# Miniprotein binders against Protein PET54 (PET54), part 4

Target 1, 293 residues: Protein PET54 (PET54), of Saccharomyces cerevisiae (p10834)
Amino acid sequence: MKASSKAIKLVLDHLKSTGRVLGSVESGNSATISEKTASVNKQQQLQEKKPSVLQYRSYNPYLVKEDFLSILPENLYKKRGQFTNELDFQLMKVRDPKYFQFKDQYYLFFNDYNSLTEYIKLTKHSRINKIRVKMTPLAQPLPTLLTKLQRYSKNLYNAFRSSEQYFEGLNEKVDVSGEFTTNQLRSILDSVEEIENKSVLVWNIPTKLRSHDILNYFWFYNIRSSFKIYWDDEMKRNLRFISFENSHDAYRFKRNYHGLLAKELLTLSEKGDAADYSLEMDDSKILIEHLSE
Below, E stands for the ipSAE of ESMFold2; O stands for the ipSAE of OpenDDE; V2 stands for 0.75 times the mean of E and O plus 0.25 times the DockQ between their complexes.

## First folded at step 3 (miniprotein)

Design B14 (from MB0 with N35I D42F R45L K46R R61E K65W E68I Q72D)
Fold by ESMFold2-Fast, scan of step 3:
Structure B14 (fold): chain B 293 residues (1-293), chain A 81 residues (1-81)
Amino acid sequence: as target 1 above (293 residues)
Amino acid sequence: SDEVTQLLKEAEDLIRKAKELADQGDYETAIREFIEALDLLFQALRIAEELGDPSLAEQIEDLMWEAIELIDRAEQELKEK
């Protein structure tokens, strides 16, 4: 997209020369030839296994698991604990691996293929928000899906840690060697969910507010990381990633500031610099997406 | 420290000059000036880290990311010529 490989390389080269990135011990580890051969053979075997995943396309980014449960037949609510355990699934929004924006697609991860087929059968004639539900089994083989999810997971984890880790990680290849199993899939999904619960994407914060200004201004929210993740040159607006120590702070941040006019945020500045920023974003609304919502 | 303050001032001056060059359509020179600003910001960051000042380090990192974004924009404009 808009990432400059040249500029990022300069920052990464300098960061590595100073030893600032202490957590990159993994990148120095290379598998032996025999280990890599075994990994390739395992990936070939796994390529033939289809994951129990349903794909649902929707422009609505606000669908939650309850929306997908509510379309099941009403008579099942009489035994819902037993039935929902049998048809239980993990819901995931499909996001861009670099900028984390919703890609108009959901994945429903089922424990087994029988649960997936039963869910399709029961929802064949159902509607979500008046639109007929069309869900299809994901055709991608397991290693392809795991590589895609691992790339997203790694970028998300790096962003959660810091801006530097995020940009450093963008140029690293995902290690496709190793034992990729359905247990690894569940582990990746759980890790993603944990970080998504603690993270938001924010459009339209005034461009001259710096990351340290955000940390100081929102001190009570226990912000862990805050940085600009994308610049939309056509619309002249920025996208920021903010992560928190806990999911409750992320939830509160969204509820308190979502839909607020950017100029109203600036009037809350105790240091009186608000006037300097108001000219750039007079009518813009602060739009916040909690990644787990 | 005085050194960090000077490095930041010089980097901000380079960024300002590079923005003017980009406004004039001289994207190649603007990119070079932005890259030079990044080198100065990195020197400032190194000193801030030695001083154990995370707030100052973050300020410098923000300026670095601003320069990177401006380089990306100048490169896009240069590509479209």
Scores: ipSAE 0.000, ipTM 0.143, lowest interface PAE 17.2, mean pLDDT 71

Design B15 (from MB0 with N35E D39W D42S R45E K46F R61E K65Y E68S Q72L)
Fold by ESMFold2-Fast, scan of step 3:
Structure B15 (fold): chain B 293 residues (1-293), chain A 81 residues (1-81)
Amino acid sequence: as target 1 above (293 residues)
Amino acid sequence: SDEVTQLLKEAEDLIRKAKELADQGDYETAIREFEEALWLLSQAEFIAEELGDPSLAEQIEDLMYEASELILRAEQELKEK
């Protein structure tokens, strides 16, 4: 797992750097700045409400709810399944709303502020995967966080439907309706998880493979949608979003192709064989992130 | 600003210490110190972005990238032992 984790970490670090460069693009940058300004104004109006969200920052994208429960004292961890468990929470991996890459953050949504403070007290000397736990109550108002979650959910849903819907939806506003509830949050997280289980991000698929070539070459995986979500012509790198009919096919795809050299995908293809490709061999690896891990 | 400055100082101190540990062959401790520095840097970047200082956030992100590369090198060295 360390070798796979290492490769994914490199992809995520590169995507983070690349995403900031892309943020300099005129159209997307202007929309993002306007959105942030509006969010800040909303935060000021709701400043009186205490947050019930903990932020945990980690470069490890593989943390699951059990990792955060296992650091609680044994007696409380064993009783967490009771319906009145005040220390229970919903876990969210923070992903970029446009490119879907992990943003080195986890959010723990508690039922109330008292549950959050008790969790901090019980875990202040604990470690997750040998790293001392440093959890911070999220200073940002809950509505601002939920607006960003709704943006991510909307864009991910649109990408899962088609490339056309994804690009058309990028500039649409997220509907803000009243006060957010625990049921709304759970509904969004469940919807997101379903799509994440069926979706991957892929770096470095050879540029000579067109959309229809990818669907034909990988037909056995029941691909729903496949399109470039990011590309850099100067670096000759691309990030592709691929969604599948079921989670098992997404898992199989990552298992079979993660870490392979990009050039290996062309070794038996009549189109893209020796004639023109021989002059510009790319040693880049196919790097696959399954959005649910 | 004061909070970001303090986080950056602590992170830079940890990176320096971790590099020294890696040079001495203590890769396990070096990795832990680099990971601690990355966490502090990520907090600093978040605050810098919220304060509307994108140039500072970019500088912090560069440090985070450097630290992550050093972790990968230390992990590789540890694997070879």
Scores: ipSAE 0.000, ipTM 0.132, lowest interface PAE 18.4, mean pLDDT 69

Design B16 (from MB0 with N35L D42W R45A K46E R61F K65L Q72Y)
Fold by ESMFold2-Fast, scan of step 3:
Structure B16 (fold): chain B 293 residues (1-293), chain A 81 residues (1-81)
Amino acid sequence: as target 1 above (293 residues)
Amino acid sequence: SDEVTQLLKEAEDLIRKAKELADQGDYETAIREFLEALDLLWQAAEIAEELGDPSLAEQIFDLMLEAEELIYRAEQELKEK
């Protein structure tokens, strides 16, 4: 019943224990023993630091955890929290650490590597929004992944607090000290998710509107921080980061203003000193990404 | 199966091409091709499990470990750029 899976597991365990050395090595009896010991130590070190993470590449930025759960067999999907705790995962959109733009990939963080391999097995040839899924285990060792996530988390937290903290923090080194553990990874992911739930990226707000103007106009959304995070002079485009005290305020803001023409957002009647619209911005649509969706 | 043989051939071709790209300093493209090869190898491993062929599984896992090591090295080089 378990003959083939047991055999494959034993082969995999053997490969992990013997290791692999880059380049050809000639083996004698005593030299082979020394080389195998070194290879075993290297393999154990790499495997102990390897995270249980799947990488999924997609140009679709609107995938949510439910999309990845819905491709599991129905019986597992319905009772995932009760019967399939081993297959539970935390979803993360991979974002640029400086501009927070989606980088066309997702990470699925599993509790252990067995859960990851089981998920791959159960979802092989499945489709998300009619597109065939292609998921691969992340090759990066845990310290490398933690460093990248810490950098993103730090920049995101600073932006959430204020524009001043964001810009001051950009050149600051990430303090990665201590042991690299799965608990540290989970803590970072939870912190990131909390801030992403309270934050949006907004394209095409009229460039002459200052942060004060935005805070005043949208006072009832409980905005914490609002600033231009990116500007492209050549393309006449700008990207603004806005953070809110509550996640529902971020959701309401996107729902109410996403897709509206920039010229419809504000009128001269709302401010006696209203900003002058450029021709390029008059017909542009306000595009809003809620970082957690 | 013929399917496993085809997946292994495609994966080996991608690994060879990716190594050439890495040697030329094109680490971004090399990483993408190694990741594609790794995906094909995972598919081949599942079929090998159905076949109950441990020698085939060993061949697949050897290639998988090679691809993972090369991805890691290419990422380190890319980080230096």
Scores: ipSAE 0.000, ipTM 0.126, lowest interface PAE 18.5, mean pLDDT 71

Design B17 (from MB0 with N35W L38F D42Y K46E R61D K65L E68M Q72E; at its last look DockQ between E and O 0.02; V2 from the best seeds 0.00; counts 0 for: pae O 7.6 > 1.5, placed apart)
Fold by OpenDDE base, look of step 4:
Structure B17 (fold): chain B 293 residues (1-293), chain A 81 residues (1-81)
Amino acid sequence: as target 1 above (293 residues)
Amino acid sequence: SDEVTQLLKEAEDLIRKAKELADQGDYETAIREFWEAFDLLYQAREIAEELGDPSLAEQIDDLMLEAMELIERAEQELKEK
């Protein structure tokens, strides 16, 4: 049992209060991946394509491709915006397929294993912003990664449409047909970019503000969809998905309400029924994650 | 560990630089540098845990908490700009 120090608990509780670390809610709904493991036996001779994906763990949600380029020897004396990329990789921020929050991970997708190996070699002693780079080849099979990404894309698309489509779609199978290619990855990422630009995750909206009240309360924003995707009644936490008709409203929404005390949001609501809202939520900050960031 | 000491020193240097950036009103860059410091502290903590030094891990946890508070403050200031 890793003795989570009281301070780890505080940091994790703080990170959880900031919505950045949802503890592994092992969705104990084991959706029976009764995907027939049966026919996996014969295609074992698909040459295990040597991993072309690097995993980088970081709590920093703001890393961009340039940060990973900056650590290459070729870029050591260059300024930001002058970085070259001879190894040609795609950066992906890892988000939860169901709850869409950042998962403290980045993936670097290389065209081949040799490029990945060269990147590891070149960066082994390097630091991203003075952080010692510890990247590991992704041990997950590419089909599993593709399944997660397709699930993310599908769930996000459903969430952008409505709460009903989101919750109904959670139990639907994702068809993972085809060989995982960098082009498929790019196509999936490109397909969600517009939705991500128009979508935010919001922690700690007071429970007084029901989903139907949100649109009226935030009348100055063109809100397309708003619903609670996660809640913990014991911890009195909730995560809402809010989508907008335009990316500018999403950006403004984050800018205007991120870091606001939940109680300050309630005082702006004329619904002065000072019902016994637990003191703990009143001191919570509203935290907004823009999915394009 | 010399490695932990080095990571802590680098985190402190980043925090200092990020505070200076925040004082200059460059909150966006400050937030990034604070997160970088936080990641250094996290790495130092992992090493401290591997070394079986819970006291060092607790000290690093306090520094991680401070880094988070600095991030939240800079995020708030960025919002007010």
Scores: ipSAE 0.016, ipTM 0.308, lowest interface PAE 7.6, mean pLDDT 76
Fold by ESMFold2-Fast, scan of step 3:
Parts: C-alpha cells; structure tokens; sequence
Structure B17 (fold): chain B 293 residues (1-293), chain A 81 residues (1-81)
C-alpha cells in the first residue's frame, strides 16, 4: 500500500469523526485526484532538507491569513499569476492543546522551498502593526509541532462535542505520529478551522451562571457545549469554552457581549430574583475571543 | 550554554568555508556547506529558546536568514554556469 492511499484513509477518518460532509461532484473527482497528486509531491518537499515552514512570533492573537497576504506588494496581481501555487500557504495559529489559549506564535506551511523564499523576499521590508516582519524558516517541521497539532485537534473536537468528552479525552494516551502528508495536514487544519469558527473562549462569566443556565439563557445562539476549561481560585478568574452550531452565532455572541460588565450580564440573563445583583460587586468585563479571529 | 557556543562556532566555520568555496566557483559544495551550517544554527536556536534567551534566539534567526540568502545567491550562480 502506497503512503498516499493510507493518507487518504486517515483524512477520511478524520473528517468523518469531525462530522464534515464531503460534497463532491463527478467533475470534481478528477480535480480532487489531481490535487491529491500535487499534495503528495508537496509532502515529499516537506521531507526535504530545505525549509518549507516559517515561524512568526507575535503577541497579537488576531492575525489571520489575510494579514500575511496584505503585506505583499500592491503589484502582486501579476506576480501571483506566475507564482499562485508557490505563494499559497496554510496558516496555523499556535494554541495551547489543553486550554486553547494563543501561544504567541504562528506557522506558515508552504508547498515548497521556492514558495517560502519568494514570500520572504516579497515581505523583506514589510511591517505588521508598524513592526518589521521577521520570520524564521524551519529546516523541516519538528515531530513535536505535528504532535501538538494532533493533540490540539483532538481536544478541540472533543470540547466541541461535550464537556464530558473533553475531560475524558484528556486522560487518554495520545498516539504520537510526527509525520503527515500535505493532504492530511490540510484536512486537519481545515477541520480545526471549522470548529474554531464555531467556538469562543470567554473570561469572567459570573460563577452564578452554570452551564445549563448558559445554554438556556442564550438558546437563541444555538450553543452546543459550554463549560469551564480552567479557573484560578486565587485570582477569581475563570475561562469558559463555548461552541455553537454555526459560525455566525459565535461571531454574533462575541460582538453582542464582549466588553460587557459581568454584573450587567447577570442583570440581563437572570429572569428570576434580582436581589442577587445587589450582592455582586464584580466590575470585571466579559472578554470574548473568537478562536478563528 | 557551552553547547550553543559550540554549534555557533561550527556554523560560523562552515559559512566561512562555504564562502571561500563559492569564491572559487565551487557552488555545489558551497551550497551543501551552507545547508549544514543552517542545520547547526537551527539546533542552536532551539536550545536558546529552551534556555529562555530570546535575544540569542533572535540573533540566531538573523544568521539563519543570512545563510538562506547566501544559498540562494550560490544557486543563482550555479544556474548561470
């Protein structure tokens, strides 16, 4: 069995486990086959000594692929016509595999060395947030990087399903595979992005609101799961993971409640006895991070 | 650390040797030596990050980018032959 056939099976298993639907037309099957062949060639390049991954360190958790594309020159249209396949990359925002918090770094996965070097040349004098862009090429992806991605993907998928599955999954041993085909990497990143688009991290939700209260009060947002992912008893801080049936609800939830005072949320959400509000002296703000932002 | 210092010294020696080879027109050997230096710099960078020295890691990042620029230049010269 060729590695490409094994890789295809792993990709399909991963997509099935995430609940993704493969909507493909017959004409698309030929295009898919061509894409798979190109991805196998790209995977071989990832195994090469020459770098195909760039690391970018930034405290800004809100960078998306468009930010890395926007620093390319304005006469890019003709250059992209020549280098379209070579300049494309997959962006990975590095998140903690357990708590999903941003870890101050990004990885750009290029198809080959030429794509990576061309991107460096085109961005040599560019700035993000007025700071000169410095990107570090990695000779090849470390097994630990890919293992961290697998752990993050698994834990995020489990959290998306339920709190019980998330906590149960943390106790299970993770099989370490430090190697992916380009198609496997793309499928994992796409599956992660799908869940990230539907998920938020929320700081400072009042402890009076239990998971059931969150689901019932915010029913209009079609919440799938809501649970505390960590808490600090000394600092009186908590971090809650909330996932939604669709990305629009996640986006709308953040826009409507981000920056709201925690005490205001209690006043708005509780339909019962308002006497509790007078006891709550919490002036903390609700801080919401949409995982795909 | 002593290990980082040794890796940086070996990388510097390889870059110097590779530059001499490139000056002599031996671009194929120069490219191989530059890539070997790059690998040593990468190892040094990982150790520097683990030791919590971001300033050193950034300096090594700059050296790695310089090595890549030298490799590209040597590849262009080789193509012209």
Amino acid sequence: as target 1 above (293 residues)
Amino acid sequence: SDEVTQLLKEAEDLIRKAKELADQGDYETAIREFWEAFDLLYQAREIAEELGDPSLAEQIDDLMLEAMELIERAEQELKEK
Scores: ipSAE 0.011, ipTM 0.489, lowest interface PAE 9.6, mean pLDDT 72
Fold by ESMFold2, look of step 4:
Structure B17 (fold): chain B 293 residues (1-293), chain A 81 residues (1-81)
Amino acid sequence: as target 1 above (293 residues)
Amino acid sequence: SDEVTQLLKEAEDLIRKAKELADQGDYETAIREFWEAFDLLYQAREIAEELGDPSLAEQIDDLMLEAMELIERAEQELKEK
């Protein structure tokens, strides 16, 4: 670790130690046709190196696009809640592909490098919730990011369809050879957002309630898929994925049941049906996360 | 951490070479070498994250942003030719 710190200092000292490294005047070079052709090829290769994605690390899982827009100067933000220039970006909250748990980071996908660099410059001294903004540009190419996005998108889509598709799909490989255009990337992000809007993660639904019990009890909601994605019999904890046919039902479900004591759900589910459900973790709270928040 | 130290040293070497190229007026090659240094810094940053050292990762982030500033200055010089 000491060696790492010394190496950082050496690089920093090199960056600071020279007065003028750039701005040296060449002695009047002439461009030829071959030089122009070579220059174009070099510019194309350099454009492939320029980042278009920023990473923002945060333990706060409740940040939304507005949090990242509101730190820009007002003239860029105020046109009826919309951006008025090319500083637009797509925000993604990063979740693991198996349990959909927040990974303490966000990605901002920009249209191009110039938009990314301008955002960094305009926000360098800004704060989100009193925490100084530190953005990390992601180096090209992005094979690891694209692989993770495809894995996440596939697992989420399968979970939205059924428990069987989710569990069968966990071991299927994603196409590694896929290069994505910006349009294809935006399409993936849009489809993921659509499903996230209709989905919730629920901790601590009593283990005695089977999937059919949940469908029967919550008949007022248009539930598409409901199943446990994690459970620990020793600690009596479970995580359930529930998707709905529309985003309003996902929103209402969280609003109505988040923070409810698990025993209260057992009591409600026993309305004229059975006492079989009375023996569970009575002091646990049902905790609901809407994936789109 | 040996990997991080090696990557940082290699990035230092590339920055030194790129500055020499810029002094000779070869801004096109200098910019390519600066971007290569940026790639090495990013690799080091990813390893620092895996090691669970957020302070090291933040320091590397600062180096990456400074490298981008050098690239932008070199691009401006090339454009003014």
Scores: ipSAE 0.448, ipTM 0.825, lowest interface PAE 2.3, mean pLDDT 77
ESMFold2 (binder alone), look of step 4: mean pLDDT 86; pTM 0.827

Design B2 (from MB0 with R32E N35L D39W D42L K46Y R61E K65E Q72D)
Fold by ESMFold2-Fast, scan of step 3:
Structure B2 (fold): chain B 293 residues (1-293), chain A 81 residues (1-81)
Amino acid sequence: as target 1 above (293 residues)
Amino acid sequence: SDEVTQLLKEAEDLIRKAKELADQGDYETAIEEFLEALWLLLQARYIAEELGDPSLAEQIEDLMEEAEELIDRAEQELKEK
């Protein structure tokens, strides 16, 4: 194997030497062609260092891909259908890798840096919901970004499976090795999107309701996993993670219970003792975030 | 920030060098220098944003836009030549 490797290197060295000799004869265009090839290789290497990720900071957690497409000039969609494919991107809400809370920012993943730069140029003076858009290319190295995404993906998958796997997995290191590839990134993003579609975060579920009470009361929603992911006993605030067998159940759950008063949920509970919840803020509203929304 | 100042000086020097190369007809090398300057400006913008200086970040955005326009122009000239 080593012999084959040495042979390949010798061939490459010979080609380089032969090209240089022909160029040194002042044959004109030959030297220019060699210089042009070296220049193109340098440009390609330089572009590989740049992240093809755009960051948008916003407190609005309800932005979808369509909001970012709608700020592109209307005439480009009508006259250049191919142009939308060239500027296409994958949208991701940036979430805390431990608690899954929205971190007031979005990532737009482009296929290449030129597409990212073109998107910035076309949207520089645009507004989303009347707020001026300021998009920033992500300055973090690709390995750092990949590590962050893999950690979030791992924690989200573990939470989707069970509370036990989630808490056990929090202390495990994420292995990031090898070359960054578009296929690897796409695979991670697709995996994340699938689980986010099946998962919600819920604030203000009564603190006395245990996981089995939630499973029993909402049995018709095909809940896969339900546990308190964050709790603050002093503020009497609980954040619960709930995952479902399918995305439609997550959607129905949010539709039916978002905005309801916590006291109404206690009244509907068949297994809960309402007297046990007398110390809670009965006027608190159930707030539900569908992670893919 | 001393770091932002250094990045901006280096980026401005690269842009100047790239413009001179483009004037000489060396569009390929000019594009390489403009891309390097753009990368330095991205880093400077990120630091300015972290420091809470939106005015500086906006100024850096203007420099980035200038560099991108020059890259587009150099690429178009390269196609013609």
Scores: ipSAE 0.000, ipTM 0.106, lowest interface PAE 21.9, mean pLDDT 71

Design B3 (from MB0 with D39E D42F R45L K46W E49Y R61D K65E Q72E)
Fold by ESMFold2-Fast, scan of step 3:
Structure B3 (fold): chain B 293 residues (1-293), chain A 81 residues (1-81)
Amino acid sequence: as target 1 above (293 residues)
Amino acid sequence: SDEVTQLLKEAEDLIRKAKELADQGDYETAIREFNEALELLFQALWIAYELGDPSLAEQIDDLMEEAEELIERAEQELKEK
């Protein structure tokens, strides 16, 4: 089908240009990456452990652990108290280390390689939202994985503290040379999850609003930190990071404001904002991503 | 890439060897070889996604589906033995 082939190509080109990651997906030279990989492979020869991690590629950012459990045979999924620890895993959304956006990837961290292999066997013919499940074991050595997670963790922690610490910390080297253990990996994941539960990414808040304006408009949400993490001058789009003192406030914020028009957002947060600030607002929708959701 | 080409070559060689072993009735060894090929194909599929090459990803997926089907047939034969 010649005409269908052209149509498919145009659709794929459009999907590529609408990519979900605005950050540095590939920063740096491929030769540098290759040399780092060779160095990491050399270190792997000094270490006996292969990380038990599955990668799942999906454009759906709303998949939760339950979605991955529901594709297991019903007899295993529904057996209370008989679900084996061998099939237990920790789910993580893969996020950009700089902008924290979802990278169209999930990681499933298993306790051991046998659990990972069994999960693959049990799910090989399964579908999530009508799409065949294609899960790939992570070929990446443990030190490389730890470095990536430490970089993300460090940047997220700094953003949670303040905008100043975030921007100051972006160019600092991550030190993971000390100890390469599964316990270190779990510690990083737990720390990340705690901050992700208290943090959101927000698209399309009016660009004229400054950080202290956001704190004033949403004073009742116990906001800890709020700043623009990314902006696109041509598209007039911006991405703001907001962290809260507790996860409940992050949840409430997303629930109340996700999908609203920019005009509606300001009307709900501060009556008379048009008289106070004389803001020119877009007809675009406020899009909120809760980092742990 | 050179890496994905090498992975595909090794996987195809393993699949060919495994098919021959299955034809000889050595289902246990065939299943092991097919599973090794799937591991290499999983790595190749990841690289295809990173390259943004849907045609390559589809080719790898087809090869994985073939290997998975052959594993199922070998497992059935092994159970009926």
Scores: ipSAE 0.000, ipTM 0.131, lowest interface PAE 16.2, mean pLDDT 70

Design B4 (from MB0 with R32E N35D R45E K46E R61L K65W E68L Q72F E75Y)
Fold by ESMFold2-Fast, scan of step 3:
Structure B4 (fold): chain B 293 residues (1-293), chain A 81 residues (1-81)
Amino acid sequence: as target 1 above (293 residues)
Amino acid sequence: SDEVTQLLKEAEDLIRKAKELADQGDYETAIEEFDEALDLLDQAEEIAEELGDPSLAEQILDLMWEALELIFRAYQELKEK
């Protein structure tokens, strides 16, 4: 407190000085003007060569775009609903291209490098759920990033269509487009988001329950496709991919069955009478991840 | 802390050396030196976070961002090679 009063006096005395002094006080960091100018020039030169993408590492799989917007200054965030002169980005959870599990990483795709740089500056000292935010620009060239996203997108679409197409497609080479543009990147992201909204990953469905049993048990959820994407016979663990005709049914499925004991699963089914007598139930919990959440 | 100051000095020295290597066209070695600098900066950032010094953390982040920029440029030059 006593030190606060003295500090205020020093600030006020400083503000009574020339405008040149005020300019230096508003600028943070002790780097020289020449060093800062060189950094800015490099950013501008690389704008057309680099994807405008930030990487954020976090073990928290439940972060949504609003979490990354809320760490911006309040005035800028509130303007988002009223004006278009604010930072914008598309959020993507980084998922395993084969098993679709969260890989403890988020990508923030910005329209341009100036927006990305401004976001970094505004969020340098911010926290999400009490954890300090450390975001870094992706060092990978745009073609490399597009190839990775195309592989994930292709595998996800194949899984959405059928188990057969998924397994056949796993060993296919990804064909990289001849043009590397923000529009192509945006198109891939939008396509991925649409399928992710309609898809879930489910751990611990009883091992003996087959794909047709799932369709019969949950006929009222409008399931499009269901198959085991990963299984470990020794550990008695399996991961199932389930896709739905619409995102609402995916949401309902997770809401209704997440956290239930596997042995209780069939008692909630509206159609599964014939399959019930062949099923060996266990005591594990059904764990559901909605890919867009 | 003295440890953070030493890490920053070593990282800045590596960045300077890597820039010189890149200017000479040795992009492969430059990338390796930049990667080493990033590892040192990551260590410095963890210590700065423990100290609760946001100004120091911001300085470290600026250096990390510069190194990442230069790595990207070096990869682009290698691809064109």
Scores: ipSAE 0.000, ipTM 0.131, lowest interface PAE 17.8, mean pLDDT 70

Design B5 (from MB0 with N35E D42Y R45E K46D E58W R61L K65F E68Y)
Fold by ESMFold2-Fast, scan of step 3:
Structure B5 (fold): chain B 293 residues (1-293), chain A 81 residues (1-81)
Amino acid sequence: as target 1 above (293 residues)
Amino acid sequence: SDEVTQLLKEAEDLIRKAKELADQGDYETAIREFEEALDLLYQAEDIAEELGDPSLAWQILDLMFEAYELIQRAEQELKEK
């Protein structure tokens, strides 16, 4: 197999093995709050299994660490420097490791169980976007969560480099050597954030517009990589990953094209030669997610 | 490059005609033409690899993605008959 053939084979294998349903819910999410609380209490009796990660479920993909700090009592927020070591956490926006879509949840990584329980206690009556905050300690072992993060990080880095590296890398095993320190987790999250700032997911770019066409039509955005990552048979939709040389170009791309009808996309291209494309294209809207926002 | 361009044009034409056949309910013929388009795309990939042109490789991959999806849709329609 040649290099391009390897990538193509992996894409076809992926399409055959993966259900074409985006927005699917994780199996086994029917557990009650009572069951989760009982699980946490049992883990408290086992020193090595005490949870240090909180899960927050939200359809809002735009939450940042400051949103979770702002729901702490006003007195503590004003004295933030005095309690940062006790209540500090690292925020992870949970994304699909293959498709990079937001999975409607956040993880808060605390240094220890005591910090986690104190945060829960202080936020039990708080609201984010008018919805009461429901924080759940995760029953999954930390190494399992870190494996998911490393798999996401690896796949995102490969996609940022090229479509070929992305598809070739999908079947490679990610080894988690063991317990991460707070500094190692921060380093991984920072590296991921750099790439997320330079990357977007785009729904509904016309199928006749190929990777070559996109690079030519949007030359002024300094695109690094662009390829289809998913196709939705039911809705006649497609999902494309696009990465840029800098975060400002990713921001500008979303600002200029998000919410436009597919047929209008080429009209706004500053270098686009649209002579060969029909102006009577699909009426679907272009939907853009900037991975860092 | 000229050979790759010709193969891509032929593959795109086959995909377009196969879509029209699928719209008319001739899913069996449509599948065959989509499969012929894939064969042309694999030939184009072999030549693009020798040329070392990543832009052409990505264009070929996008067309293969589309042809594969359309084959799956046509096969599903045949099962529903």
Scores: ipSAE 0.000, ipTM 0.150, lowest interface PAE 17.5, mean pLDDT 70

